# Ledger of designs, part 29: VH-VL binders against Putative 6-carboxy-5,6,7,8-tetrahydropterin synthase (queD)

Target 1, 157 residues: Putative 6-carboxy-5,6,7,8-tetrahydropterin synthase (queD), of Pyrococcus abyssi (q9uxz4)
Amino acid sequence: MKRVVSIKRRIYWTKEFDSSHFLELEYESKCRRLHGHTYRVEVEIEGEPNEHGMIFDFNHLSELIKTLDHKVIVSEKWVRYEEGYVLIEKNDKLLKLPRSEVVVIDKPNVTAEYIAEWISERILENAGENVREIRVRVWEDPRSYAEITLTLKPQGS
Key: E = the ipSAE of ESMFold2; O = the ipSAE of OpenDDE; V2 = 0.75 times the mean of E and O plus 0.25 times the DockQ between their complexes.

## First folded at step 14 (VH-VL; framework fv_roledumab)

Design m6 (from j6 with heavy chain G55A; at its last look DockQ between E and O 0.92; V2 from the best seeds 0.85)
Fold by ESMFold2, look of step 14:
Structure m6 (fold): chain C 157 residues (1-157), chain A 120 residues (1-120), chain B 107 residues (1-107)
Amino acid sequence: as target 1 above (157 residues)
Amino acid sequence: QVQLVESGGGVVQPGRSLRLSCTASGFVFSSYRMHWVRQAPAKGLEWVATISYDASKKQYADSVKGRFTFSRDNSQDTLYLQLNSLRPEDTAVYYCAKIWYSNEWYFDYWGQGTMVTVSS
Amino acid sequence: AIRMTQSPSSFSASTGDRVTITCRASQGISDYVAWYQQKSGKAPKFLIYKASTLQSGVPSRFSGSGSGTDFTLTINSLQSEDFATYYCQQYYSYPLTFGQGTRVEIT
């Protein structure tokens, strides 16, 4: 069948998660206060089917997002550790929370952009040679999102 | 595919120095906390040092404090461990390792290691 | 620093055997325990985190349990590739520390 020149494959997945955070900002903003969002994550992955016929296993995406769900998301720059606890100091806040209730991202702030980056990085870590592109979109509310696209170079041959 | 490759080991006399390197691929290196862990011949594992994603926070095991310096170059996806004032008890295979993220300090990926031998 | 003590130090086993390795922490560490497998001349391989959660790709014959101070790694039916040294590691606090290892040898 010469009618088909090539096949391009992409999967889409989405899920909501509830988290709280605050931003480090040098100017006045309500976002400096601890507050919550129902985030929506959209994931698109382009590639070829693996040995199981999947580009990427949706269960891995579900498990990744569960890590963020019902957590306080903070920057690694704001934390200290005491046995079993995370101490969070920033914006005149001092919080002491069990480690299990906190996600500490290796980013200088907790913007939608950095959350999307953090998610994309963990998707990449589990992506095989069959994956060519990872796109992550994070919505903080119904009107606005941040998007990260990772374009992957071919792995060695 | 996460890959970590150590280099720079060798045989040196006590009191001398070495610089170890670790090159990373398959993940966004600049967004991960990294570690060194060593293993003396026929001995257990010893955590040596950790460095934050941006190198702003570093911590060392007491056995190496003041002698070893951990650094990273995020533009080249490379870690460095400067080993100064080496002692025979520093003889070990040195592994670089990553954790999944900063709040979970288990080592999900390891390099194959580089051997450092400190002897007369 | 938190000491991790493994038991036994070594023992001999045959393919098909059930192997149990115990790790005890010098203080309560909740479930902040990881387990590693190391074959001679190779880097450690990550098996288990959070005391009982298997890393992706680890065979289901491996299991972990425990909380607080007492932790166990079990291999339900030992396979030829499972002859190795096993380490527990606490990640409750720095400095991160490992058990001394348990060698599982062929009979």
Scores: ipSAE 0.768, ipTM 0.901, lowest interface PAE 1.1, mean pLDDT 92
Fold by OpenDDE, look of step 14:
Parts: structure tokens; C-alpha cells; sequence
Structure m6 (fold): chain C 157 residues (1-157), chain A 120 residues (1-120), chain B 107 residues (1-107)
């Protein structure tokens, strides 16, 4: 009898970026203060090669992380806009920053979990039908990470 | 793949109301600010309204303020635009549109639009 | 509201031509300009953002330039599929506004 073989393919990508944030918390914490991290993002994508022989174009990941690099990441809930500027008002802070220096995420907070989710969402919208799983891991430091996994159903399922 | 599908357009008399819908798929709908943009026949594009990811914030063009209401149901991946007190100048194809994230106000994805005609 | 004055309104061109469309903002808007292509009976297609950054998947014959008040969309070597109406859009401030459009017709 012929042995049946199932093939699974996955790509891995990683990069560091420097960004700052603060958290909305109801308790006293240093995390409520504006501070920075050297984030490390890990991306794993499972799927089949497309017509070009790739599961996903790494350039999309590079461009996505460039969007976050050297930016202040804030929640949409905390912001209002002036021409050319973002006003951020939260935790007794009032920051006015050029829009080009800010990434506003549509999340209630800016935890590693929400950053990972945000990244995974942007990967998803660029993912072809050949993609079956997206896993994003965001490290705030060498010891701590948050992970988001998106499982994509095959077309027609 | 990202898809937006508008519906609810039709022909109505001035002063009447109409409710448009936009069903989204291929992305995590509840995590994106969304917009409506319209285009009168043989005319250009006009921004109409925007709604935040959680519907807590809404903005309208002056031309529709007080008459149109933007809402969303994230559990159904659907946008709604309630068109009240319709005028002939509201005649247009109405597009729902997606942006990349809240700080980038360009439209990376559009629906195919639904036609609204207001005439006596 | 910020006005985007687009020119010309329409013109004829041939395949292989270099075409240029301009958009002027009523005030300085840095590089917060996007460009779209719209074919007859279809929804607009996203081409360029940040005045000069080409969206993924858009042919390299398209390019954008400008900062401040004057912006340009250029198609280097027009192709048959490029005959359409093009729109500029500012996203410097609300309300978001578009240019009047430029219809590129075949000669």
C-alpha cells in the first residue's frame, strides 16, 4: 500500500521596532506613563504557495512594521484631530503630536495583546485564499509576549 | 479577500426616507473605522460620513448633517446609513469604504455602490 | 473645507503617452493626498497614498509627487486599461474632500 503524506507549509518572519505607548488602567502603574519598548514581532503564516510560489509576501510584513516603528501608539478612544496633529488626552496627559508620529489603533487599549491583534488584522486583509493560519507574537521584552492566532477557513467552507 | 456589498438603494420622492446597508467580509470588521462616500450621476466623489470602530464617534458632511444617521452592527459585520428628508441633490451612488486605520483617512477598499434616486 | 482643484477636467491621449494630472489644495496639506482610478460604472480603485507611495499591486507606471499645495499624478506610458477618471483626495482634515476628477479618454 502507498503511504499517504500530508504536507503542511509555514513561513516565519521576525523584526524589531521601537515604539512608545501608555496604558489605560484603573490602578496605579508605571504602565500608565508614556514609555517605550523595543518590540519584537514574530509572524508565522501557514498555507499553500500561490502562483508565485510564496505563501505570503514578506514585503507586506516589512511595510506593516515600518508603520509602527518610531511611533507613539495610542487608542482611537483617546484622540481628537487638528489639522496635521493628533491630540491625545488620557491619564492626565495632553499630548499634541504630528499625525506622522502617531499610530492610532482601533482598540480600547494599547497592550501587547491589542498590538498583536492589530498587526494580525492588517496581515489578514493582505492574505490570499491560500493562507490558512496567521499567528502574530509581540514581545514587549525578551521575557514577555502576547500571541494572536487567526484561523482562516478555506474558500467555500 | 476584503469585500463590501451595499444594498437598499432605490427610487423615492423628496422628503421620504431610505435605509442603506453595507455588508463587510474578509477582514475583522469591528476593528475598523468605516465611511460612506457618494457620487451623483456624472459627477465627482463626495465624502458623506464616518463612524468609529465601536460607533462611539460619528462625523457627517455639512450637506447631510441632521438628515442622515450612520450606525453599525459589528455582530453582523454590517453598516447602516439612514437617509431622512431626502432631496433631489441626494441622488447618487452610495459607496461604503474602508480605511487602513483611524489615522490614515484614505480608502483602500470600496463597495460597488448602491444607487439612490430622489425625484418627484 | 479644503478645496482640491484638479486639472484638467478631461483630455485625450494615446497608448504610450506620458500623462500628467494636477491637483492643487486651497491650503498647505503636507503630503496627505491620495489618488484613485475609476472606470465607467465601477467603484474607485485606490492607487496612491502619502502623495507618492504606490499601493501594493498598482503598476509602476503610476507615480505621484508633490507636497504642500501642488500635487501630480503621472502615468508613464499610458496603457489601454488606464483610460478612466482619476481623482485626488486630501486627508489632511475633515471634511475629507476630492478633486473634481480628470477623465482620460482615448484619442
Amino acid sequence: as target 1 above (157 residues)
Amino acid sequence: QVQLVESGGGVVQPGRSLRLSCTASGFVFSSYRMHWVRQAPAKGLEWVATISYDASKKQYADSVKGRFTFSRDNSQDTLYLQLNSLRPEDTAVYYCAKIWYSNEWYFDYWGQGTMVTVSS
Amino acid sequence: AIRMTQSPSSFSASTGDRVTITCRASQGISDYVAWYQQKSGKAPKFLIYKASTLQSGVPSRFSGSGSGTDFTLTINSLQSEDFATYYCQQYYSYPLTFGQGTRVEIT
Scores: ipSAE 0.880, ipTM 0.939, lowest interface PAE 0.6, mean pLDDT 96
ESMFold2 (binder alone), look of step 14: mean pLDDT 90; pTM 0.914

Design m7 (from k1 with heavy chain N57Q; at its last look DockQ between E and O 0.89; V2 from the best seeds 0.83)
Fold by OpenDDE, look of step 14:
Structure m7 (fold): chain C 157 residues (1-157), chain A 120 residues (1-120), chain B 107 residues (1-107)
Amino acid sequence: as target 1 above (157 residues)
Amino acid sequence: QVQLVESGGGVVQPGRSLRLSCTASGFVFSSYRMHWVRQAPAKGLEWVATISYDGSQKQYADSVKGRFTFSRDNSQDTLYLQLNSLRPEDTAVYYCAKIWYSNEWYFDYWGQGTMVTVSS
Amino acid sequence: AIRMTQSPSSFSASTGDRVTITCRASQGISSYVAWYQQKSGKAPKFLIYKASTLQSGVPSRFSGSGSGTDFTLTINSLQSEDFATYYCQQYYSYPLTFGQGTRVEIT
């Protein structure tokens, strides 16, 4: 009898970045105050090699995390814009920052969960048809992480 | 892959209404601010409107404010543009457009557009 | 609204030529400029953002430069597939605005 072999391929990428945020919460918490983290992001992508022999181009990940690094991450719900600036009004705060220093995510809050989701969405846009799964893990500290997994169905499924 | 498909265009008389739709796929639609951009025949591009990811915030160009209404159904991955009190100058191909994220207002993906003609 | 004045409106060029298109903003807009290519009967195609950053997949013969009020799109060694209309766009403030467009025609 012929042995049947199924091959699964996955790439792994990780990088740290420094960013700040605060959370909208209905209860008293230090997390409601502006503070920073050294985030660690882990990305796993499962798929088949493309015509270049890559499942995914690591440069896309590098550029994406560079976008987040040394920025204030805020929710779209909290911002209004002036020319060249973002005004952030939430939790008794009023911040006016240059747009270049802010990442505005389309999420109701800026938890590790939503950051991971945001990152996964950007990866998805750059993912080819050869990609089958995207897993993003965002460590807020060495002890705690949030994880999002996107499973991509093949064309025609 | 990211796809945007517009529909609902047609020929109408001035003062009439049309409802345009844009169906999105290939990305997490509910997590993106979206836009409409139009182009009159043999003319340039004109930004029309934007809607936040959850539909709670909307902005319109002065030329359409009070007449056009932008909405979305995230459960159907669909945008809507209600065109009321149409004028001849509204004649254009209407594109739905996606941006990278809310702080970057350039359009990385466009639909193929749907033609709206307003004439007597 | 911020006005984007694009020039020229149209011109003829040959394959292999170096092509330059200019866009001038009515006020300082830092580097918040994008460029698009549109072929006849087609939707615009995204080329450049942040004035000089090439979108992934766009040929390296395309480049953008400028900051403040004056911006330039350059095509180094025009190819047959590059004959189209090009638009600049500012995303410094709402309402978003485009240049009038530059049609690059074949000689």
Scores: ipSAE 0.874, ipTM 0.939, lowest interface PAE 0.6, mean pLDDT 95
Fold by ESMFold2, look of step 14:
Structure m7 (fold): chain C 157 residues (1-157), chain A 120 residues (1-120), chain B 107 residues (1-107)
Amino acid sequence: as target 1 above (157 residues)
Amino acid sequence: QVQLVESGGGVVQPGRSLRLSCTASGFVFSSYRMHWVRQAPAKGLEWVATISYDGSQKQYADSVKGRFTFSRDNSQDTLYLQLNSLRPEDTAVYYCAKIWYSNEWYFDYWGQGTMVTVSS
Amino acid sequence: AIRMTQSPSSFSASTGDRVTITCRASQGISSYVAWYQQKSGKAPKFLIYKASTLQSGVPSRFSGSGSGTDFTLTINSLQSEDFATYYCQQYYSYPLTFGQGTRVEIT
């Protein structure tokens, strides 16, 4: 008589990164000013080991978060490009920064929710069919986080 | 896995129109800027157009500006390229392609292409 | 528009050879160069970005170098699957432009 009914497998990974941003808000808030956070990202991925015995390669997570580290994160809706530079126009700001110092995300704002979504989407595009769930938490400070969970449809369903 | 599939190519006379489609899977399509790139035997690879994630910003190569229109339907994960006033020099294989994120414009995934031939 | 000029147009080689392909930009483009491999009847396959960074899954026999105007793709021990056409692409500014291609053929 077997005591093990099923096996569920999950990996957990975490890393901090330092970025600056501002929010587009219709009301007055200090968050409309350019400011920084030490973000903490937590990633949980549920699935089965692939041919190499991994659910997802931690090096991919490390490289993904490295793209955000020490960068200014802005919305695609606020930018235009000059050769070698990103020009950012929003909230009465005009910033001209080297392109290598900016990450432009395909979201309408740069909230913790949208950063978490952006991260989860880039994890998904590198996820094999062995992955069933991706969960991303992004902490802006020690007290608060946003969480995104992607539940993946099995192939052939 | 990321997959892009073009369709709608064909043989057409100069001055006519054609509509290309590209269906996407394996990624959150509505969160990615997309492109069309074409390849002619005599002219090689040529970037044609780009469209923002929500379809609100579009840019075209000078060779097609005013004749081609790029659009997307994020509810069906589909891109469209309307080819109007076609010329023999538009003859090419047309690829849809994606980038990894908005300010790095290298194409990490390409479709298989659809052939457009413009001749009389 | 920024012109990308590849050299040579074609190259005959044997398995095990070192192959070097050069791409020159008509102006400084920092390191904003990508390289692609294309086999007959197939779409281009992404190899290298930022002049020298290999995409995940690309064999280490491929390498890229350069900054400014002069860029090089090197295949350091040609394998049978490496016979293809190779393209450089600048992504420094729109319009995005490609080199004319270099065909690597079996001797």
Scores: ipSAE 0.747, ipTM 0.901, lowest interface PAE 1.3, mean pLDDT 92
ESMFold2 (binder alone), look of step 14: mean pLDDT 91; pTM 0.923

Design m8 (from j6 with heavy chain N103H; at its last look DockQ between E and O 0.49; V2 from the best seeds 0.00; counts 0 for: pae O 5.2 > 2)
Fold by OpenDDE, look of step 14:
Structure m8 (fold): chain C 157 residues (1-157), chain A 120 residues (1-120), chain B 107 residues (1-107)
Amino acid sequence: as target 1 above (157 residues)
Amino acid sequence: QVQLVESGGGVVQPGRSLRLSCTASGFVFSSYRMHWVRQAPAKGLEWVATISYDGSKKQYADSVKGRFTFSRDNSQDTLYLQLNSLRPEDTAVYYCAKIWYSHEWYFDYWGQGTMVTVSS
Amino acid sequence: AIRMTQSPSSFSASTGDRVTITCRASQGISDYVAWYQQKSGKAPKFLIYKASTLQSGVPSRFSGSGSGTDFTLTINSLQSEDFATYYCQQYYSYPLTFGQGTRVEIT
């Protein structure tokens, strides 16, 4: 008899990106001001290899993070659109930025938690039936991170 | 499997109203900005309106602004488009459309559409 | 609004032909262009985004190119199932706008 009952496979990917944001807060905070971070994202994906022998294509992760790099990340709740521009109105700010410099996320705020959640959802959109778990960790600084884990139903369930 | 199913179309006289619905399934509906796009008979595609994930933001094409109202019920995974003061030029198949990514405004999935005919 | 001028409006082609459809934006829109295929009586089908990135599941005979104002959809070798109407769309800014469409008919 074989000792092995099951096999678990997981891939790991990490990348840094430079982006700026501010937070909507009810209290006075420096975080209400536009500022930047060197974010580090860690992605773990558990699953089975697909027909190509991959659990997930790393290129999808590279492309996703590339869309965030050197951008202003804002909440959809704060924006309106003009031709070629995104207007961001929040915290006594009025920012008018080219479309290409802004990432608008469908979250009520732009915390590390919501960024991680947003990233995990984008990964999920590209995940095949072979994927069982997605874990995203977003480091705002070397000491602080937020983590989101998505557990997916087995194929056929 | 992503599915979008429109309903509520029909034949009405000018000045009348219709209410279209779109029921979504196969994805986290409440996480996505959604759109309506229409197509007049034997004509091209025309963007009509968009609504943010939570319904807090809405935008309309100039051709329908002030007459159409976009809403959504995330608890029911349903979109609504209230068509008021209908005109003959509003005659079209109306599609609800899903965007690929929340930050990109191209449409990866479309419903089969519901036909609205405005004629005297 | 940003105008997307698509050409030609229609043309006839045969299976095996190389087909080219052009879309011109009224202003620079980087690569914020998508392409759709629509068959008669059906909803549009998503083909290409970011001007040149092929959607998963779309045959490799389809390709997109362009940046700025001029964009092109190419079908390298036209197949029988490719006879349809094609639309370009800009998603650079609201209001979103489509080209007028190009109907590819069988010769």
Scores: ipSAE 0.021, ipTM 0.653, lowest interface PAE 5.2, mean pLDDT 92
Fold by ESMFold2, look of step 14:
Structure m8 (fold): chain C 157 residues (1-157), chain A 120 residues (1-120), chain B 107 residues (1-107)
Amino acid sequence: as target 1 above (157 residues)
Amino acid sequence: QVQLVESGGGVVQPGRSLRLSCTASGFVFSSYRMHWVRQAPAKGLEWVATISYDGSKKQYADSVKGRFTFSRDNSQDTLYLQLNSLRPEDTAVYYCAKIWYSHEWYFDYWGQGTMVTVSS
Amino acid sequence: AIRMTQSPSSFSASTGDRVTITCRASQGISDYVAWYQQKSGKAPKFLIYKASTLQSGVPSRFSGSGSGTDFTLTINSLQSEDFATYYCQQYYSYPLTFGQGTRVEIT
């Protein structure tokens, strides 16, 4: 057995974004009202350097999170479209917003868990075969987060 | 590496049916809206239909409405297009296509296509 | 449905030429326009979204512009691999519609 059997490499990245949302819940909660968070997203990616010496390009992460920033995040379940507008109907709300001010996620609700899933899926699309793991944490406030880990097929196994 | 693979094309007479399939890999299929787009020599590219991530919402082009039915099986990462009452003008290469997310409806990935020929 | 009208229908050019293709929408569609390149026997290849934003990996000789109803795809200094058919597509509303295509041919 060698003293160094393998090398594991990981990168970390974080950014805040401001968004508003509400939750679909079958019980009364203030979270059913439209409200905002300053979210913090943490991204950890494990893998090998690619041809440029990077595991993953941080600029892609910045561009992805910019998509969410200063937007109303809603579930695809709640929307329909009217030429340049998004109509949102849920929880006794009927909102008509310019399409550019809304992010529609393909999830049944807009929990931190589903936001983290949505982010991880978009990271995965741009991950080369050099990437082994993608971990996304989404903090709703300074004390709590939801985490999604995507484990990708290992190289050489 | 997003990959979309269509199958089920063929040559059929007018009025007959075919079922097309699209198998997806390299992304979390169940979290994405999917589309069919076709290309006929005489008509160029034509959007055919869309289906929501969970299959609950569907829209069709007027040219196929009432004749084509879209569905998906998220457990098998597969999209289906049932083509009924086929007409000669349905002759085309049929592509499965993906968008980046729900309200940016440009097609960032396409399959290779499957050919449907409707001829007497 | 929103009609997308491309011009010209074909364009003969030599390598090094500047090629301009226009696309006109039958109503205002803001910047919800994408452009595709298609070579014979292949699926369309995505080039541009939001009228002017290049997809990753697209050569910088390609550019897009426009908003409202009038849109342009420009290829500066045409290369041999750029001979293909080009399509615009609106994604402002369903049904999604494409221009009829512009074939860029060698002179």
Scores: ipSAE 0.713, ipTM 0.880, lowest interface PAE 1.4, mean pLDDT 91
ESMFold2 (binder alone), look of step 14: mean pLDDT 91; pTM 0.922

## First folded at step 15 (VH-VL; framework fv_roledumab)

Design n1 (from j6 with heavy chain V28I G55A; at its last look DockQ between E and O 0.86; V2 from the best seeds 0.83)
Fold by ESMFold2, look of step 15:
Structure n1 (fold): chain C 157 residues (1-157), chain A 120 residues (1-120), chain B 107 residues (1-107)
Amino acid sequence: as target 1 above (157 residues)
Amino acid sequence: QVQLVESGGGVVQPGRSLRLSCTASGFIFSSYRMHWVRQAPAKGLEWVATISYDASKKQYADSVKGRFTFSRDNSQDTLYLQLNSLRPEDTAVYYCAKIWYSNEWYFDYWGQGTMVTVSS
Amino acid sequence: AIRMTQSPSSFSASTGDRVTITCRASQGISDYVAWYQQKSGKAPKFLIYKASTLQSGVPSRFSGSGSGTDFTLTINSLQSEDFATYYCQQYYSYPLTFGQGTRVEIT
């Protein structure tokens, strides 16, 4: 009789980052004004150890979140580029910021849901065939989060 | 793992048209800006065109502007490049390529390329 | 358009050699430079972004430096798999442009 029926493995990782943003909304809201959050990201990855004994390398997660830290996050829909600057035009704003201070995400808005999606997509492209599930939570404050779960098929086409 | 696979290359006479395709896998295609880059047989690399994640913004190199049209079908994870009024100087291997995100325009993944030859 | 000029166009080297490739931009482009390796018959392979940051999985014998107009790619202790053509690329502004390439040949 086997004492262990199966083994399920997952890793957990978390980090905070500070960013500014605003939302595109059809209705009046203070969120349409430029403002900041200390975001908290939680990442869970389920799978099997790879050839190095890891499900996923935590250093890649740290590098990814560093991209967002101390930046203004804007939608690709709102921007154009001029020399070394990003020009942002939306909600009666016209901002010209150094390109190094801005993160442009390929989403129509900059909600916690879309930030979580953006993060999950970058985790996915570095996930090997050993990864079965990626879960990302983004907290805008201590009480609320948005969550994205990616369930993966084996890949290798 | 990210994969990009081009197809549709061939030998064609000047003035003719050709349609290139690129199929993508291993990433959420509909969330990424995509590019075409070409390489002439004797000389280096030339950026050709870019398309935003939702196809709402496109830019072209001056050498192809007005002749080439870039499009995408996010339901099929596929890019298209329509090559019209082809010239001998358009002879090249054509690569599709992706960037990591829209604010940084370096190409982290490339396809294998498809050869276009324009000659009589 | 921003012109990227590489030097040398080619040179011969042996395994173990230190190889330095230079790329010069026709205007200031800060550090918006990427480097690629291309082996015969294959697509370019991404090596370096932001002039000096190695992509994950690139051997540490590769390094990049520079800012403004002058950039270098260095290979410390060349290996047999490093014989290839190397390209710099600016991504400061559209149109995106590449250097003409530097071919590293075995002696």
Scores: ipSAE 0.790, ipTM 0.906, lowest interface PAE 1.1, mean pLDDT 92
Fold by OpenDDE, look of step 15:
Structure n1 (fold): chain C 157 residues (1-157), chain A 120 residues (1-120), chain B 107 residues (1-107)
Amino acid sequence: as target 1 above (157 residues)
Amino acid sequence: QVQLVESGGGVVQPGRSLRLSCTASGFIFSSYRMHWVRQAPAKGLEWVATISYDASKKQYADSVKGRFTFSRDNSQDTLYLQLNSLRPEDTAVYYCAKIWYSNEWYFDYWGQGTMVTVSS
Amino acid sequence: AIRMTQSPSSFSASTGDRVTITCRASQGISDYVAWYQQKSGKAPKFLIYKASTLQSGVPSRFSGSGSGTDFTLTINSLQSEDFATYYCQQYYSYPLTFGQGTRVEIT
């Protein structure tokens, strides 16, 4: 018999994307102004290979991050819709942008933390029963990141 | 796996009320805008209502405005549609539906539906 | 409300056929169109968004095209499991609206 007690398998994926945002804050901050970042997202998924031999399909990640690339990311709480446009009203700003240029996230703010959560949620909905953990790290700059980890119940539990 | 399960359908007389529920699983329910769509027997699909992730925003089709009330309990991963002053034309299978994110209003996941029949 | 006029209402086809379904919007809606497949007694299944982007897991024989007011769903080489009712939907503005549906029946 083998000496191995357990086997853990994990995949890793990373990509950069450019997007802009501003934060709702009650105090004075440059972050209240519209500005951009070159975000770097890191995704780690732990689990067992499915019937195709994959823990998770990398194509889902590519498609997801493509959605965010070169977009203005805003909170759903700040928006109204006109035909073909999103009106963003917050922090003494009034922006009218084509819908195709905006990603509206269902979060109260657009911090790296909430972006990481948003990404992790979209990974989750595509995760099979073979997935045990999803970890998303969003780097706002080379020095700073937010991380979210979702631990999933084993199938049949 | 994303799953939506509707319940609460039945047979009622015109003018009566009914409360539908939709229980969600397989995704972080509290982070998604949700919708109801209905389908009359042997007919097409009709959008009914939408509710934001935190229930702060709601919109209704003109056909149900003032009669239907959309709500949600994020602690229970459940949607509710209160059907008041029901009419025969409200007879339909009612689906709860999920979208990918708030700015993309197509439905990537649907429940199995619950049948509501309004007849005298 | 934006009206989506879908055609034809129904038609018969055989396995292997090339099938085309059209949807016309009452106004310009860019590419904010989705397509669904619905089999009898089942909930609709999501197929296409942004008029031409295939949802993950949907067979490549399905394709969508169009922009503005005229949109098309095409099934290359119809398979036995493709006999169903198909719906277009606009998500350009609220209220969201669907086409009347197209029933694809077996010859």
Scores: ipSAE 0.863, ipTM 0.934, lowest interface PAE 0.6, mean pLDDT 95
ESMFold2 (binder alone), look of step 15: mean pLDDT 91; pTM 0.924

